# Ledger of designs, part 7: VHH binders against Spectrin beta chain, non-erythrocytic 5 (SPTBN5)

Target 1, 109 residues: Spectrin beta chain, non-erythrocytic 5 (SPTBN5), of Homo sapiens (Human) (q9nrc6r3533to3641)
Amino acid sequence: TPTMEGSLEFKQHLLPGGRQPSSSSWDSCRGNLQGSSLSLFLDERMAAEKVASIALLDLTGARCERLRGRHGRKHTFSLRLTSGAEILFAAPSEEQAESWWRALGSTAA
Below, E stands for the ipSAE of ESMFold2; O stands for the ipSAE of OpenDDE; V2 stands for 0.75 times the mean of E and O plus 0.25 times the DockQ between their complexes.

## First folded at step 4 (VHH)

Design k00 (framework vhh_5j56_2)
Fold by ESMFold2-Fast, scan of step 4:
Structure k00 (fold): chain B 109 residues (1-109), chain A 127 residues (1-127)
Amino acid sequence: as target 1 above (109 residues)
Amino acid sequence: QVQLVESGGGLVQPGGSLRLSCVASGFTFSDYSSYAIGWFRQAPGKEREGLSSISWSGGGSTSYSDSVKGRFTISRDNAKNTVYLQMNSLKPEDTAVYYCAAKSGYTFELPTEYDYWGQGTQVTVSS
């Protein structure tokens, strides 16, 4: 039932198995939430050109936590997958970060 | 496990062309994979810079840095697990070691970081 879309920045904090990536940077994306799946498009042109998402995240058992803007970005939240992967997101506003947190929390429950 | 091997580098004169190949092994490219392959280069004393990328998922979307757009073309042959970089109108400033790199994983892994790197192939543009 949950559905949400919008512009985000994201950064991979932990890889599957909880291992540290060799490097990590913030990148712009468009997020699209449909039920328990979160699709990321690395730019708006990819979404408009009807290509498949670059990343498709299964939210079953995932946890979402508000971070309040640490990690070099404001309006941040984290998404931790059952694989041990952790992704940080930054929304354009506090209100949008709260909306993402509520929507993602609904899918994980 | 995952291995990348570059080939096709060499010495070429300004205005010339080269085609680089990157052969991947230790994983299978398929539709709906989170895999992406990127080309990078590094000249002595400079940072490694991204040049171009191509995704394995859903259609093979491509991107290019402004420094090579219009001169370089990335393409793939998924059946051969190979990615190519066609380099045209080469300039002395293109002299560098060229690397291919892969972002790997399942649907749970973001393609934003490259875990697997080749050893590189030297490209020298000189008269």
Scores: ipSAE 0.006, ipTM 0.157, lowest interface PAE 9.8, mean pLDDT 73

Design q00 (framework vhh_8pnl_2)
Fold by ESMFold2-Fast, scan of step 4:
Structure q00 (fold): chain B 109 residues (1-109), chain A 118 residues (1-118)
Amino acid sequence: as target 1 above (109 residues)
Amino acid sequence: QGQLVESGGGLVQPGGSLRLSCADAGSTFSSYAMAWYRQAPGKERELVARITWGGSTNYADFVKGRFTISRDNAKSTLYLQMNSLKPEDTAMYYCAAKSGYTFEYDYWGQGTRVTVSA
């Protein structure tokens, strides 16, 4: 089962049902992928104190896509859940973005 | 689950200052992110400022340089320091917190009224 952990920036692009959020901004988080679950923590301190994640995403049937264009960040990818929610992510490097895309894609297929 | 209680609203003249507080009393979970929203009569709620548990902040353009958001995690309290207030800042101000399960704010306070009038 895929496992991956690392620092990310994220931005909610679509809410469940495909609705547009009233506001959307990039924020920092730490992602932790375990099989078909992606947990997002606000920052490294929250993860270290073992607090609940800011989001627990079920990746069953999800789609992951590398992004190009004007979302305001480099090394970006999107994750679209079966609920219709879509989250944009930015990784610290192109190599890390590629690794996330491959790991999330294998879970989602 | 939690209980949010705002305080500190009131009537001030243009150019004045107020400090809003929001106590997360009775919560059994740490708030992962907290925010101040506002709603003027007949308008939708709009984000004013956001702060993560680690202290990272984001501000709406219309308050940058005038408002400062902060939190005291030990007291489970959120603050908004409002300086150089304008009549356009007149609104009900709401405190919001995340449960840790959603990207949306799912705990909301009852609001505190801010009126800026000459």
Scores: ipSAE 0.012, ipTM 0.188, lowest interface PAE 8.0, mean pLDDT 76

Design r01 (from p11 with F27S I28T; framework vhh_8pnl_2)
Fold by ESMFold2-Fast, scan of step 4:
Structure r01 (fold): chain B 109 residues (1-109), chain A 120 residues (1-120)
Amino acid sequence: as target 1 above (109 residues)
Amino acid sequence: QGQLVESGGGLVQPGGSLRLSCADAGSTFSDYDMAWYRQAPGKERELVARISSGGYTNYADFVKGRFTISRDNAKSTLYLQMNSLKPEDTAMYYCAARIYSSGELTYDYWGQGTRVTVSA
């Protein structure tokens, strides 16, 4: 089962049902992938304390793609949930973006 | 539901203090993750501080040590205590709220903002 954690930036691209959000901006979080669940925390301290996350994403049937083009950030990838929600993520480096893409992709199998 | 009202903005000199308030008429205030954002003229809206429904706080680097976010669930009110204000803090300040959900990470509810001006 895949595991991965790290600092990320995120931006909501589509809401559940495929609707456009009224507003969207890049924001920081700490991602923690365990199996088919991706937990997002405000920061590393919150994640380490094992308290409730600010979001818990079910990755069953999700799709992850490395992004190309201009999205206001480098080292980006997209996560599309079966709900129709789509979140853009930016990793601190190209290598970390590649690692996230591979780890998230393995949950779909 | 989805109704937030900010207050407490004004004109202060550098080094001064202000306390912003955000009142929510909704019955679910204690379930919300809350945030303060700001937007200066011609600039992108930026996150200033967050507080989770559980009381965990998180701050942008440019306000750490100067600003304090807090909430009073009994009064359904969010606060931002701003100390050691700088001209760079001049902006419209917005209150934002979201309830935990799977796949929806944006703030669902926004106020109209309160203006903070820091000038000599």
Scores: ipSAE 0.379, ipTM 0.671, lowest interface PAE 2.0, mean pLDDT 84

Design r08 (from r01 with E104D; framework vhh_8pnl_2)
Fold by ESMFold2-Fast, scan of step 4:
Structure r08 (fold): chain B 109 residues (1-109), chain A 120 residues (1-120)
Amino acid sequence: as target 1 above (109 residues)
Amino acid sequence: QGQLVESGGGLVQPGGSLRLSCADAGSTFSDYDMAWYRQAPGKERELVARISSGGYTNYADFVKGRFTISRDNAKSTLYLQMNSLKPEDTAMYYCAARIYSSGDLTYDYWGQGTRVTVSA
């Protein structure tokens, strides 16, 4: 069962249904991957205390792709959900980004 | 929900303080995750601080220790206490509200902003 935790930045690229958002910006979060679910928390305190996440993403059928840094951040990857939603993520390092990509690739189908 | 109104902006000298308020006329304020963003002329809009429906807070590094975000659900109001203001804090400040929906991480409602100017 895939598991991974770490600090991330995220930015909405496409909304559910494939529409572009009217506005989006990079925001910080703590990501927590358990099996086919990715939970995003405001920070590590929320994640550790298991309080309600700011987002819970169902990764069934999702696709994860490494990005070439054309989105204003380094160490980036994208996550596309079956709903058509696409979220960009930035990890603190190249190694972290690769670890996220591999972990998400093993759980997403 | 649907109408956010900011207030409390103004002109202040470096080192001064301001408290911004964001009032929501809607009935679901307590369910929303709330944030303060700012945008300086010619710059991108950037996150200043966030507060969850449960009261957890998160801050951008450039305001940590100087700004405090808080909420009063009984008054349907979000606050940003700004201390030790710097000229770099000069911007239009925006209140934003979001309720979780599947795969949509954007803010659903935005105010029109309140202007903060820090100069001598």
Scores: ipSAE 0.280, ipTM 0.670, lowest interface PAE 2.4, mean pLDDT 83

Design r11 (from r01 with I99V S102G T106R; framework vhh_8pnl_2)
Fold by ESMFold2-Fast, scan of step 4:
Structure r11 (fold): chain B 109 residues (1-109), chain A 120 residues (1-120)
Amino acid sequence: as target 1 above (109 residues)
Amino acid sequence: QGQLVESGGGLVQPGGSLRLSCADAGSTFSDYDMAWYRQAPGKERELVARISSGGYTNYADFVKGRFTISRDNAKSTLYLQMNSLKPEDTAMYYCAARVYSGGELRYDYWGQGTRVTVSA
C-alpha cells in the first residue's frame, strides 16, 4: 500500500472535536507515509532513524483535500481525521502536493 | 491526566549502570506512546528511546546496545535500563507521554526530570 516521504510545512487548523486552537503557526517537518499511518518528524535524520516524531496520525477514515494555495501558503492540502482534527500541509511544489494528495487519498478512502 | 515523576538518577562512574523509572498515577498510561529524552548542558533536548503502547521500541544510535526501554502497564511505569554509561551520557533525563488524539500535534506530557551524572 502507499509509501511516501518528503519535506512539508504543517499547521494545526482544528483540534480533536473540531475545537479551534488559541494560536497556530506553520512549522517545518519531514512526513513519512507508511500504509495507513502518517508520521511527522522534526527533520530528515529523525525520520530515517524513527527516533523523534511530532505526531503519528491514523489515516483510517481521514479526508484529504487539495487547497490550491489557500491559508497563506502555496501547494497546500488539508488532512481531516475522524476525531475532527484538521492539519494543513504545504509541499515544496505543486507536483509534490499532488503526489501527497494522491497517496493520502488512496490510504484514507 | 496525572503527573509523570522520574526517579533513579544519580552519580555513577564510567562503565556503571542506572535504572530510571517514570511513574504515572493516571489509568490511561497503557494508551500512550512513551519516551525518554535527555538534555545535556548547553545542548538541545534529544530523544533517547521510545516505546509504543503496543511495545514497539526505537533507540537513538548513540544508545543502541547500551540502553533498554520497557514499560509495565499494570504499574503505570516506564523504565530505562542504562548500561555501560559514558561521561557523554551526563544529562537531565525526561519522561514524556505522547497523547495520540487523532491529529493533536506537538502534544507531549512531560515530567520534571531526573539528573544523571557520569564522572570518574
Scores: ipSAE 0.015, ipTM 0.195, lowest interface PAE 6.5, mean pLDDT 78

Design r13 (from r01 with Y100W; framework vhh_8pnl_2)
Fold by ESMFold2-Fast, scan of step 4:
Structure r13 (fold): chain B 109 residues (1-109), chain A 120 residues (1-120)
Amino acid sequence: as target 1 above (109 residues)
Amino acid sequence: QGQLVESGGGLVQPGGSLRLSCADAGSTFSDYDMAWYRQAPGKERELVARISSGGYTNYADFVKGRFTISRDNAKSTLYLQMNSLKPEDTAMYYCAARIWSSGELTYDYWGQGTRVTVSA
């Protein structure tokens, strides 16, 4: 059962249904992956206290891809949900981005 | 027409203080995760501070120790207390609100902004 936790930046690329958001910018969070659920918290303290997350993503059927090239951030990967929503994430390092990609890839199927 | 209305901006000298307010006419204020963003001319919007529906707060590094975000659910109002203001804080300040939604990580409701100018 996959688990992963770490500091991330995120940006909405596509809304559910595949529509472009009217406004989108990079924001910071603490991600916590447990099985097929990805919880986003404001910071590490909030995540450690296990209070309600700011977002809970169901990863059933989701796809995760490592991103190469320019996306406004380094060490990026994308997460596309079955709803058509797509979120870009940036990890603090290439190794952490690879770890997220592997963990998220194993929960998507 | 947005349901979020910012107020409290103005012109102050460096070192001054301002208190921004964001009023929500909606009945769901207490369920929202709220944020203050700012945008200087020619720049992208940047996050200043966040407060969850449960009252947990988070700040951008450039405002830590100077700004305080708070909410009053009974008055359906979000606040930003801004102390020790610097010229670099000059921007249009926006409040934003979201109710949790699977797959949507954007703020769904934005105000029209209130202008803050820090100048001698």
Scores: ipSAE 0.297, ipTM 0.597, lowest interface PAE 2.5, mean pLDDT 83

Design r16 (from r01 with G103Y; framework vhh_8pnl_2)
Fold by ESMFold2-Fast, scan of step 4:
Structure r16 (fold): chain B 109 residues (1-109), chain A 120 residues (1-120)
Amino acid sequence: as target 1 above (109 residues)
Amino acid sequence: QGQLVESGGGLVQPGGSLRLSCADAGSTFSDYDMAWYRQAPGKERELVARISSGGYTNYADFVKGRFTISRDNAKSTLYLQMNSLKPEDTAMYYCAARIYSSYELTYDYWGQGTRVTVSA
């Protein structure tokens, strides 16, 4: 079962059905991948204290693509959900972005 | 349904303090994750501070130690206490609210903003 945890930045790129969000900006979070679920928390303390996540993404059928620094951030990847929603992520390093992409790829498709 | 109204902005000298308020007329304030964003002229909007429905807080590095976010669920009000203000804090400040989502990470509701100017 894939597992991965780390600091990320995220930005909503597309809403369900491929619609453009009316407002979108890069925000920081702590990501926690467990199997086919990606939980996003405000920070590492929130994640460690087992408080509710700000989002729980179902990765079944999702697609993950390396973006390599497009969209105003370095070390980026995208996650496209079966709903048509797309979230952009930026990792702290190229190595970490690669690790996320591999872990998400083994879960999603 | 949420209706967010910010107040408390103004002109202040460097080193001064301001307290921003954001009042929500909606019935679900306690269920929202709340945030303060700011946007300086010609710059992108950036996150300043967040507070979860459970009261958990986090801050952007550029305000850590100077700003404090808090909420009063009984009054349906979000606060930002800003201390040791710097000229670079000059911006429109917006409050934003979201409810948990499995596919949307955007904030659902935004206020109209309140202006903060830090100058001598």
Scores: ipSAE 0.270, ipTM 0.619, lowest interface PAE 3.4, mean pLDDT 83

Design t06 (from s03 with S31Y; framework vhh_sonelokimab_d1; at its last look DockQ between E and O 0.51; V2 from the best seeds 0.00; counts 0 for: pae E 6.3 > 2)
Fold by ESMFold2-Fast, scan of step 4:
Formats: structure tokens, sequence, C-alpha cells
Structure t06 (fold): chain B 109 residues (1-109), chain A 123 residues (1-123)
């Protein structure tokens, strides 16, 4: 039942299977959490229309951890999927990062 | 959906450089991960590498690291492959390909393919 939406920055830290990307950087996105699914959109307009998502993440068995200020951004948390992929997120504020961590952490195994 | 057209192939001498382009049609290019593949005569198709939807992340196959660089310009709906220090064994038809979603490192997941452009490295 968790729901949450907001502006985020996104960085692919590990690819599926735990593989390392040859390079990675931070990109802006809009996150939309509904239950066990996290959708990432290019911007607020695309998120509102739900027409084109960059990613649809299955959160079943996922782990979410607060990182607090390493990886070149503040207000960060990580999301590790059962595929072995690890995605870093940065929220606009510490309060929003905490809210995301709580909402994502409530996803059942 | 997206359609892809490669260009920039041709004859180049060993040690030379070449830049390939892949032009995408449609407004959705920015939502796709895109990659480069090649197939030499009598060989299996080989994955060179790929770049995420934004250009923020890349993944290169070990054999191509250091000589080839993949980049994209979403404002021009174009993907590039910069090839340096070319060798005769780089002679192949080069293909660009696209897939939806945030993942880009698995060659079997690419759904949309161009027709290919021939690169010949010979003296």
Amino acid sequence: as target 1 above (109 residues)
Amino acid sequence: DVQLVESGGGLVQPGGSLRLSCAASGRTFSYYAVGWFRQAPGKEREFIGAISWSGGSTYYAVSEKGRFTISRDNSKNTLYLQMNSLRPEDTAVYYCAAKSGYTFELPTEYDYWGQGTLVTVSS
C-alpha cells in the first residue's frame, strides 16, 4: 500500500547480476511508488501523464538503505533489486530521503 | 517505437579513426537504451557496448574497451561510435540497436535494429 511521488536524481551503481558500468553519472527523474512498483519518468509532465517511463522497478525482495552523503550527492539512499542491480537516488531534502527510505523499506519480500 | 539508420562506414587504413552515426526516427529516442554491435564475415555477432537513455551510464565489452567510445545526442536523436586505432580485424558490418528500460548491458534484450553499415580496415 505504500505510495509516494517526487523529484529525484538517479544513478546506476550496479547493473543486473552485480556488473559494474564502465561509467555512471547522476540524472534527474520523477519517481512514482505504488505498492511494490517504482516507476521512473523523465520529468514531472511525463509522470503526470504516465505515458513514457524510463524504468519500472519490481521492489519484491528489494533492499533500501540511507547513504547520507557519499557518491557526490546529499540526501541519498540506495535501492538494491533481486537482480543484483543497485540504484542510487538523491532526494531534494533529508526529510524527503527519509520518507522514500521508509516507503521503499515497507515493500514485502 | 523507434527506427534506426546507421551511416559513416567506409574504407579506412590500419591505425586510422572513424566515427559512425545512428539516426533514430520518432520522438521516443530519449526513452531507449542504445548499443553497438558488429558482425565480421564468417563470425558471430559481437556486442561492442551500450549507453543508457540519458547518456549518463555506459557499458563496454572487455574486448572493445579503450579504442571505442559510445556517445549520444538526444537533441539530435543520434547515437555515435568513435573508433580509434583501427585494425584489420575490426572489419565488419556495424549495427546500432535499441531497447526500452533502464538496463543496457545484456545484448540479448535489444529489440530494435538498424540495417548496418560496412567498415573495411585495409591498406
Scores: ipSAE 0.482, ipTM 0.751, lowest interface PAE 1.8, mean pLDDT 85
Fold by ESMFold2, look of step 5:
Structure t06 (fold): chain B 109 residues (1-109), chain A 123 residues (1-123)
Amino acid sequence: as target 1 above (109 residues)
Amino acid sequence: DVQLVESGGGLVQPGGSLRLSCAASGRTFSYYAVGWFRQAPGKEREFIGAISWSGGSTYYAVSEKGRFTISRDNSKNTLYLQMNSLRPEDTAVYYCAAKSGYTFELPTEYDYWGQGTLVTVSS
């Protein structure tokens, strides 16, 4: 059983090395957190079958922060990886955003 | 898995334009983020830019200064690189590459590569 799973939107805010991308927009995914790894899939079917994830993020040493809002979405949090990459996430509700933040924060420690 | 084949390379005069294509076969193209790279003679392979599997996000290396545009047509399983205002310094072998996940992967982090297409910009 995963530590946390659910629908998310995400946006690449910073590239590895901390550089700003030329353009970026929000994309939808299904997130699955197991151990120190966060997998993102195109949709729930792909997540259930665990095929060809669109991203696999190693959370060791990462930092997770709740955001005040803005960026075109409510219920947001950020994940800063040791590579310098930073991904913004949006959950469907404030309750889920808090749950993701707590789960990701404990994993990243 | 996916296999990639570049086309559209050739000789072009400075100031000209050229569109490269990258045809994908194998697994459904929409599963992959894809990008363009180039390698000039005697230089390391250089990242040009990438586009997400949905086409909703694009990322370009700072150095290209708006002369290049990446696009994709998932109905044709094809990635494009439109190059404008070409200069002799753009002479290189151009590669397309694919990976599930982020579109910003460095060359050593992409899983699938084409064989390349040569672009020569010369007077």
Scores: ipSAE 0.080, ipTM 0.418, lowest interface PAE 6.3, mean pLDDT 78
Fold by OpenDDE, look of step 5:
Structure t06 (fold): chain B 109 residues (1-109), chain A 123 residues (1-123)
Amino acid sequence: as target 1 above (109 residues)
Amino acid sequence: DVQLVESGGGLVQPGGSLRLSCAASGRTFSYYAVGWFRQAPGKEREFIGAISWSGGSTYYAVSEKGRFTISRDNSKNTLYLQMNSLRPEDTAVYYCAAKSGYTFELPTEYDYWGQGTLVTVSS
């Protein structure tokens, strides 16, 4: 099972059921991919201690797509869960965005 | 655990202003963001807004944008809700909540809740 960890920005795009949120902004987090689960933490320390996660996302049946120059951030990709919720992510570099996209894509199926 | 205690509620006239406070204690590092909800009698609890505890990013419900402002003081572990131009329809119990989910508007994304503070807007 693929694993990956790194700094990300994330933004709420769609709520469960595919509804649009009233508003959203980009926030920073530390992503930790383990198998079919993506955990988001506030920082590296919290991620290392595996405590106080922002979210635990089940990637089963999820879709991950690369985004090009959209939503006010570079190096972005989207994660759409089976719930209909969609979260946008921005990586620090194009290479990292590609790595995340590939890693998440491999675990979603 | 995280404890949240709201204060500042009371009676205010229409057009008035009020600032609510939410004192956070306990494992305050366990949540990403803190937010405000309100619930009027016979109505569902509705999202007002939230702020990232660490980053300071704010999110507001469309209906409340412009009149309500959320801020926080990390040194005091306190969340604030500044409410201006209050209306009778703003009458509700206002709740502070700590979020551990990735969405901001859904109450289910908040694991810790205060007891609430009553705000009554009436002439």
Scores: ipSAE 0.020, ipTM 0.379, lowest interface PAE 3.9, mean pLDDT 87
ESMFold2 (binder alone), look of step 5: mean pLDDT 77; pTM 0.795

Design t07 (from s03 with S30R S31I; framework vhh_sonelokimab_d1)
Fold by ESMFold2-Fast, scan of step 4:
Structure t07 (fold): chain B 109 residues (1-109), chain A 123 residues (1-123)
Amino acid sequence: as target 1 above (109 residues)
Amino acid sequence: DVQLVESGGGLVQPGGSLRLSCAASGRTFRIYAVGWFRQAPGKEREFIGAISWSGGSTYYAVSEKGRFTISRDNSKNTLYLQMNSLRPEDTAVYYCAAKSGYTFELPTEYDYWGQGTLVTVSS
């Protein structure tokens, strides 16, 4: 059962159905992966206290791809959900991006 | 849970502008994705647009593109809808709605609703 937690930046790239949002920007969050669920929290305090997440993503059937610095950030990866939604993530380092990609890939299969 | 109250509706002339506000009370507004909907007399409730928890991402129904702008101020727990170039067919009760989780899920999945504010566009 994959597990991982860490600081990330994220950006909505595609909406459900594959449409582009009217506007999109990078936001900071605390990611928490448990099994096939990825929870995004506003900050580390909210993650630690298990306050309501800003997102709960079901990773069943999802695809995770390493982007290696595309879309205005370094150390990036994408997560494409079965709905057609795509979220971009940026990790603080190449090693952390690799760790997220491996953990998300094993969960999504 | 969150409670929502719309305000700013009224009578406006065709071609005019109006800004609606949605004040949130209850738990932290900033964790919710929020959107605007409207319902014209005798019609179904329709989606206008939505904005992510941070304000970083927006999307609009294609019919409203360019005339309506959604924004939020998390420090004031308030959501806004700026409406420009209003037409008689924009006459409706306008509702704000909130949902937990990441924005751009189906609009029909909104959990918390205000009571609405009436906008009438006529001469």
Scores: ipSAE 0.212, ipTM 0.550, lowest interface PAE 4.4, mean pLDDT 80

Design t10 (from s03 with S31N S52T S57T; framework vhh_sonelokimab_d1)
Fold by ESMFold2-Fast, scan of step 4:
Structure t10 (fold): chain B 109 residues (1-109), chain A 123 residues (1-123)
Amino acid sequence: as target 1 above (109 residues)
Amino acid sequence: DVQLVESGGGLVQPGGSLRLSCAASGRTFSNYAVGWFRQAPGKEREFIGAITWSGGTTYYAVSEKGRFTISRDNSKNTLYLQMNSLRPEDTAVYYCAAKSGYTFELPTEYDYWGQGTLVTVSS
């Protein structure tokens, strides 16, 4: 049962079906991983209460890849969903990016 | 909860422009992605475009051809649709709608809807 929580930045790179958004930028969120679900919340309070998420991601069959930072952020990784959606994430540190990659990889595999 | 009210519709000549507004009441507007739809007489509701909670990501229907621009102002709890180079085929009732999550095109995925504002394009 993988669990992990922390502050992240994220950017929607591809929409479901592999479609391009018309514009995209980085947003801040609180990520909460529980089992095969990753919830993104506006802030820490909403994450603690589990009241409203800005996204709920189904990780079944998802792929997580560490990135080299060409995307305007350090400590980045990508998450590709079976829907064709792709989200880029930036963690506050290299260690946290590694921890997210390991946790997400264990749920996806 | 969020309640949505559209305004700014009316009669416009071909080639004209309009800006529609969608005012939201309630504190959680910034937690939702919001979009615009339209429905012409006798047709199904058609997706125009959507904008995410921060305004950072926009998504437009293929058919809009760059004539329409969506923006939002979370400090005013308001969504906008700027419509330029209007044509008679743009005549429709225009709706704003709010949802959570990443899928934008399906009306059934939107939780909150306005009542609509009529736009008529004729000479």
Scores: ipSAE 0.058, ipTM 0.427, lowest interface PAE 5.9, mean pLDDT 78

Design u01 (from s03 with K99E S100P G101Y Y102L T103G F104Y; framework vhh_sonelokimab_d1)
Fold by ESMFold2-Fast, scan of step 4:
Structure u01 (fold): chain B 109 residues (1-109), chain A 123 residues (1-123)
Amino acid sequence: as target 1 above (109 residues)
Amino acid sequence: DVQLVESGGGLVQPGGSLRLSCAASGRTFSSYAVGWFRQAPGKEREFIGAISWSGGSTYYAVSEKGRFTISRDNSKNTLYLQMNSLRPEDTAVYYCAAEPYLGYELPTEYDYWGQGTLVTVSS
């Protein structure tokens, strides 16, 4: 079963329903992947407690693509949810981005 | 959990401006996206706009973009709605509400609600 945890930056590119946000920027978070759910937390303390997530993303039917440094960040990948939401992520390294992409792709499929 | 309390409503003249505040208590305000809705008598609650947990992303209903601005100050646990160029049809009770993720427009998708503050636009 896919599992992964680590520091990420993320940006909401498309909102649920495929709508564009009025404004959007990159924010830091702590990602936690367990099974078919990706939880984003403000920091590692909240991630460890598993409380107060800033997003809980259902990965069933989601699509994950490597972006390889597009959108103003290095080591990037995108996640498109069945809701039509699309989130861009940046990992701290190319290897971590590859690991996230593989884990998320396996879960989503 | 989060508790929300709106303030700043009142009587304003057409063309005037008003700033609403929504004070949050509870541990988790900074983890929620938060937004504003309004409800005129006999009407459904309608979405105005929302702001992400960090303030880095916003989403406005297309009809209100440009007249209304949403901002937040997580250090003060407060959400704001700046309303400019007010019209009589803006008369409504204004509610702040918290959602787990930015981008939803239906009231049923929001977890926590304030009690509302009345804005009357009239001469």
Scores: ipSAE 0.357, ipTM 0.706, lowest interface PAE 2.6, mean pLDDT 84

Design u03 (from s03 with S100P G101Y Y102L T103S L106S T108S; framework vhh_sonelokimab_d1)
Fold by ESMFold2-Fast, scan of step 4:
Structure u03 (fold): chain B 109 residues (1-109), chain A 123 residues (1-123)
Amino acid sequence: as target 1 above (109 residues)
Amino acid sequence: DVQLVESGGGLVQPGGSLRLSCAASGRTFSSYAVGWFRQAPGKEREFIGAISWSGGSTYYAVSEKGRFTISRDNSKNTLYLQMNSLRPEDTAVYYCAAKPYLSFESPSEYDYWGQGTLVTVSS
């Protein structure tokens, strides 16, 4: 099953049901992919200990797409959940963004 | 694990303002999305709004947008609800609640709840 972890920036683009947040901004996190679950942690220590996450995303039926152009960040991809929620991610490099996209594509249906 | 304790409720006259606080205990509060709900006598618990772990993203119920503002101070492990232009129909017990993700309207999606603080809007 896919596994991956690393530093990311993320932005809540759509809430469950496809609604827009009243406000949204980019935040830093540590991503940890285990099979069909993506956990976002405040920092590396919380990620290593698997302590309460910022977000726990169920990737069953999700879609992951590389983003073109500028969405306020470089090396971006989006994750759209079956709930209608959409999160934008920015990786530290183009190679890392590609790695995340491939790993997430393996688990998302 | 996180525990939540609301405070700041009381009697206020129509048109008045009130700020509620929700104090959190526990190391992980900074990693939770938190929201405010209220429940009037004989009614179901209803959503007011929610704020992400960083405070960078917010969501409000349409009926409360513009009168109520949610904010948080992670250095103080505290969540706030600023309530302006209060009306008698705002009379309710107000609850803060937490979950590890920016949430929306369903109470069942929140993992941790405070005990509530009573707000009475009456002349």
Scores: ipSAE 0.164, ipTM 0.524, lowest interface PAE 4.9, mean pLDDT 81

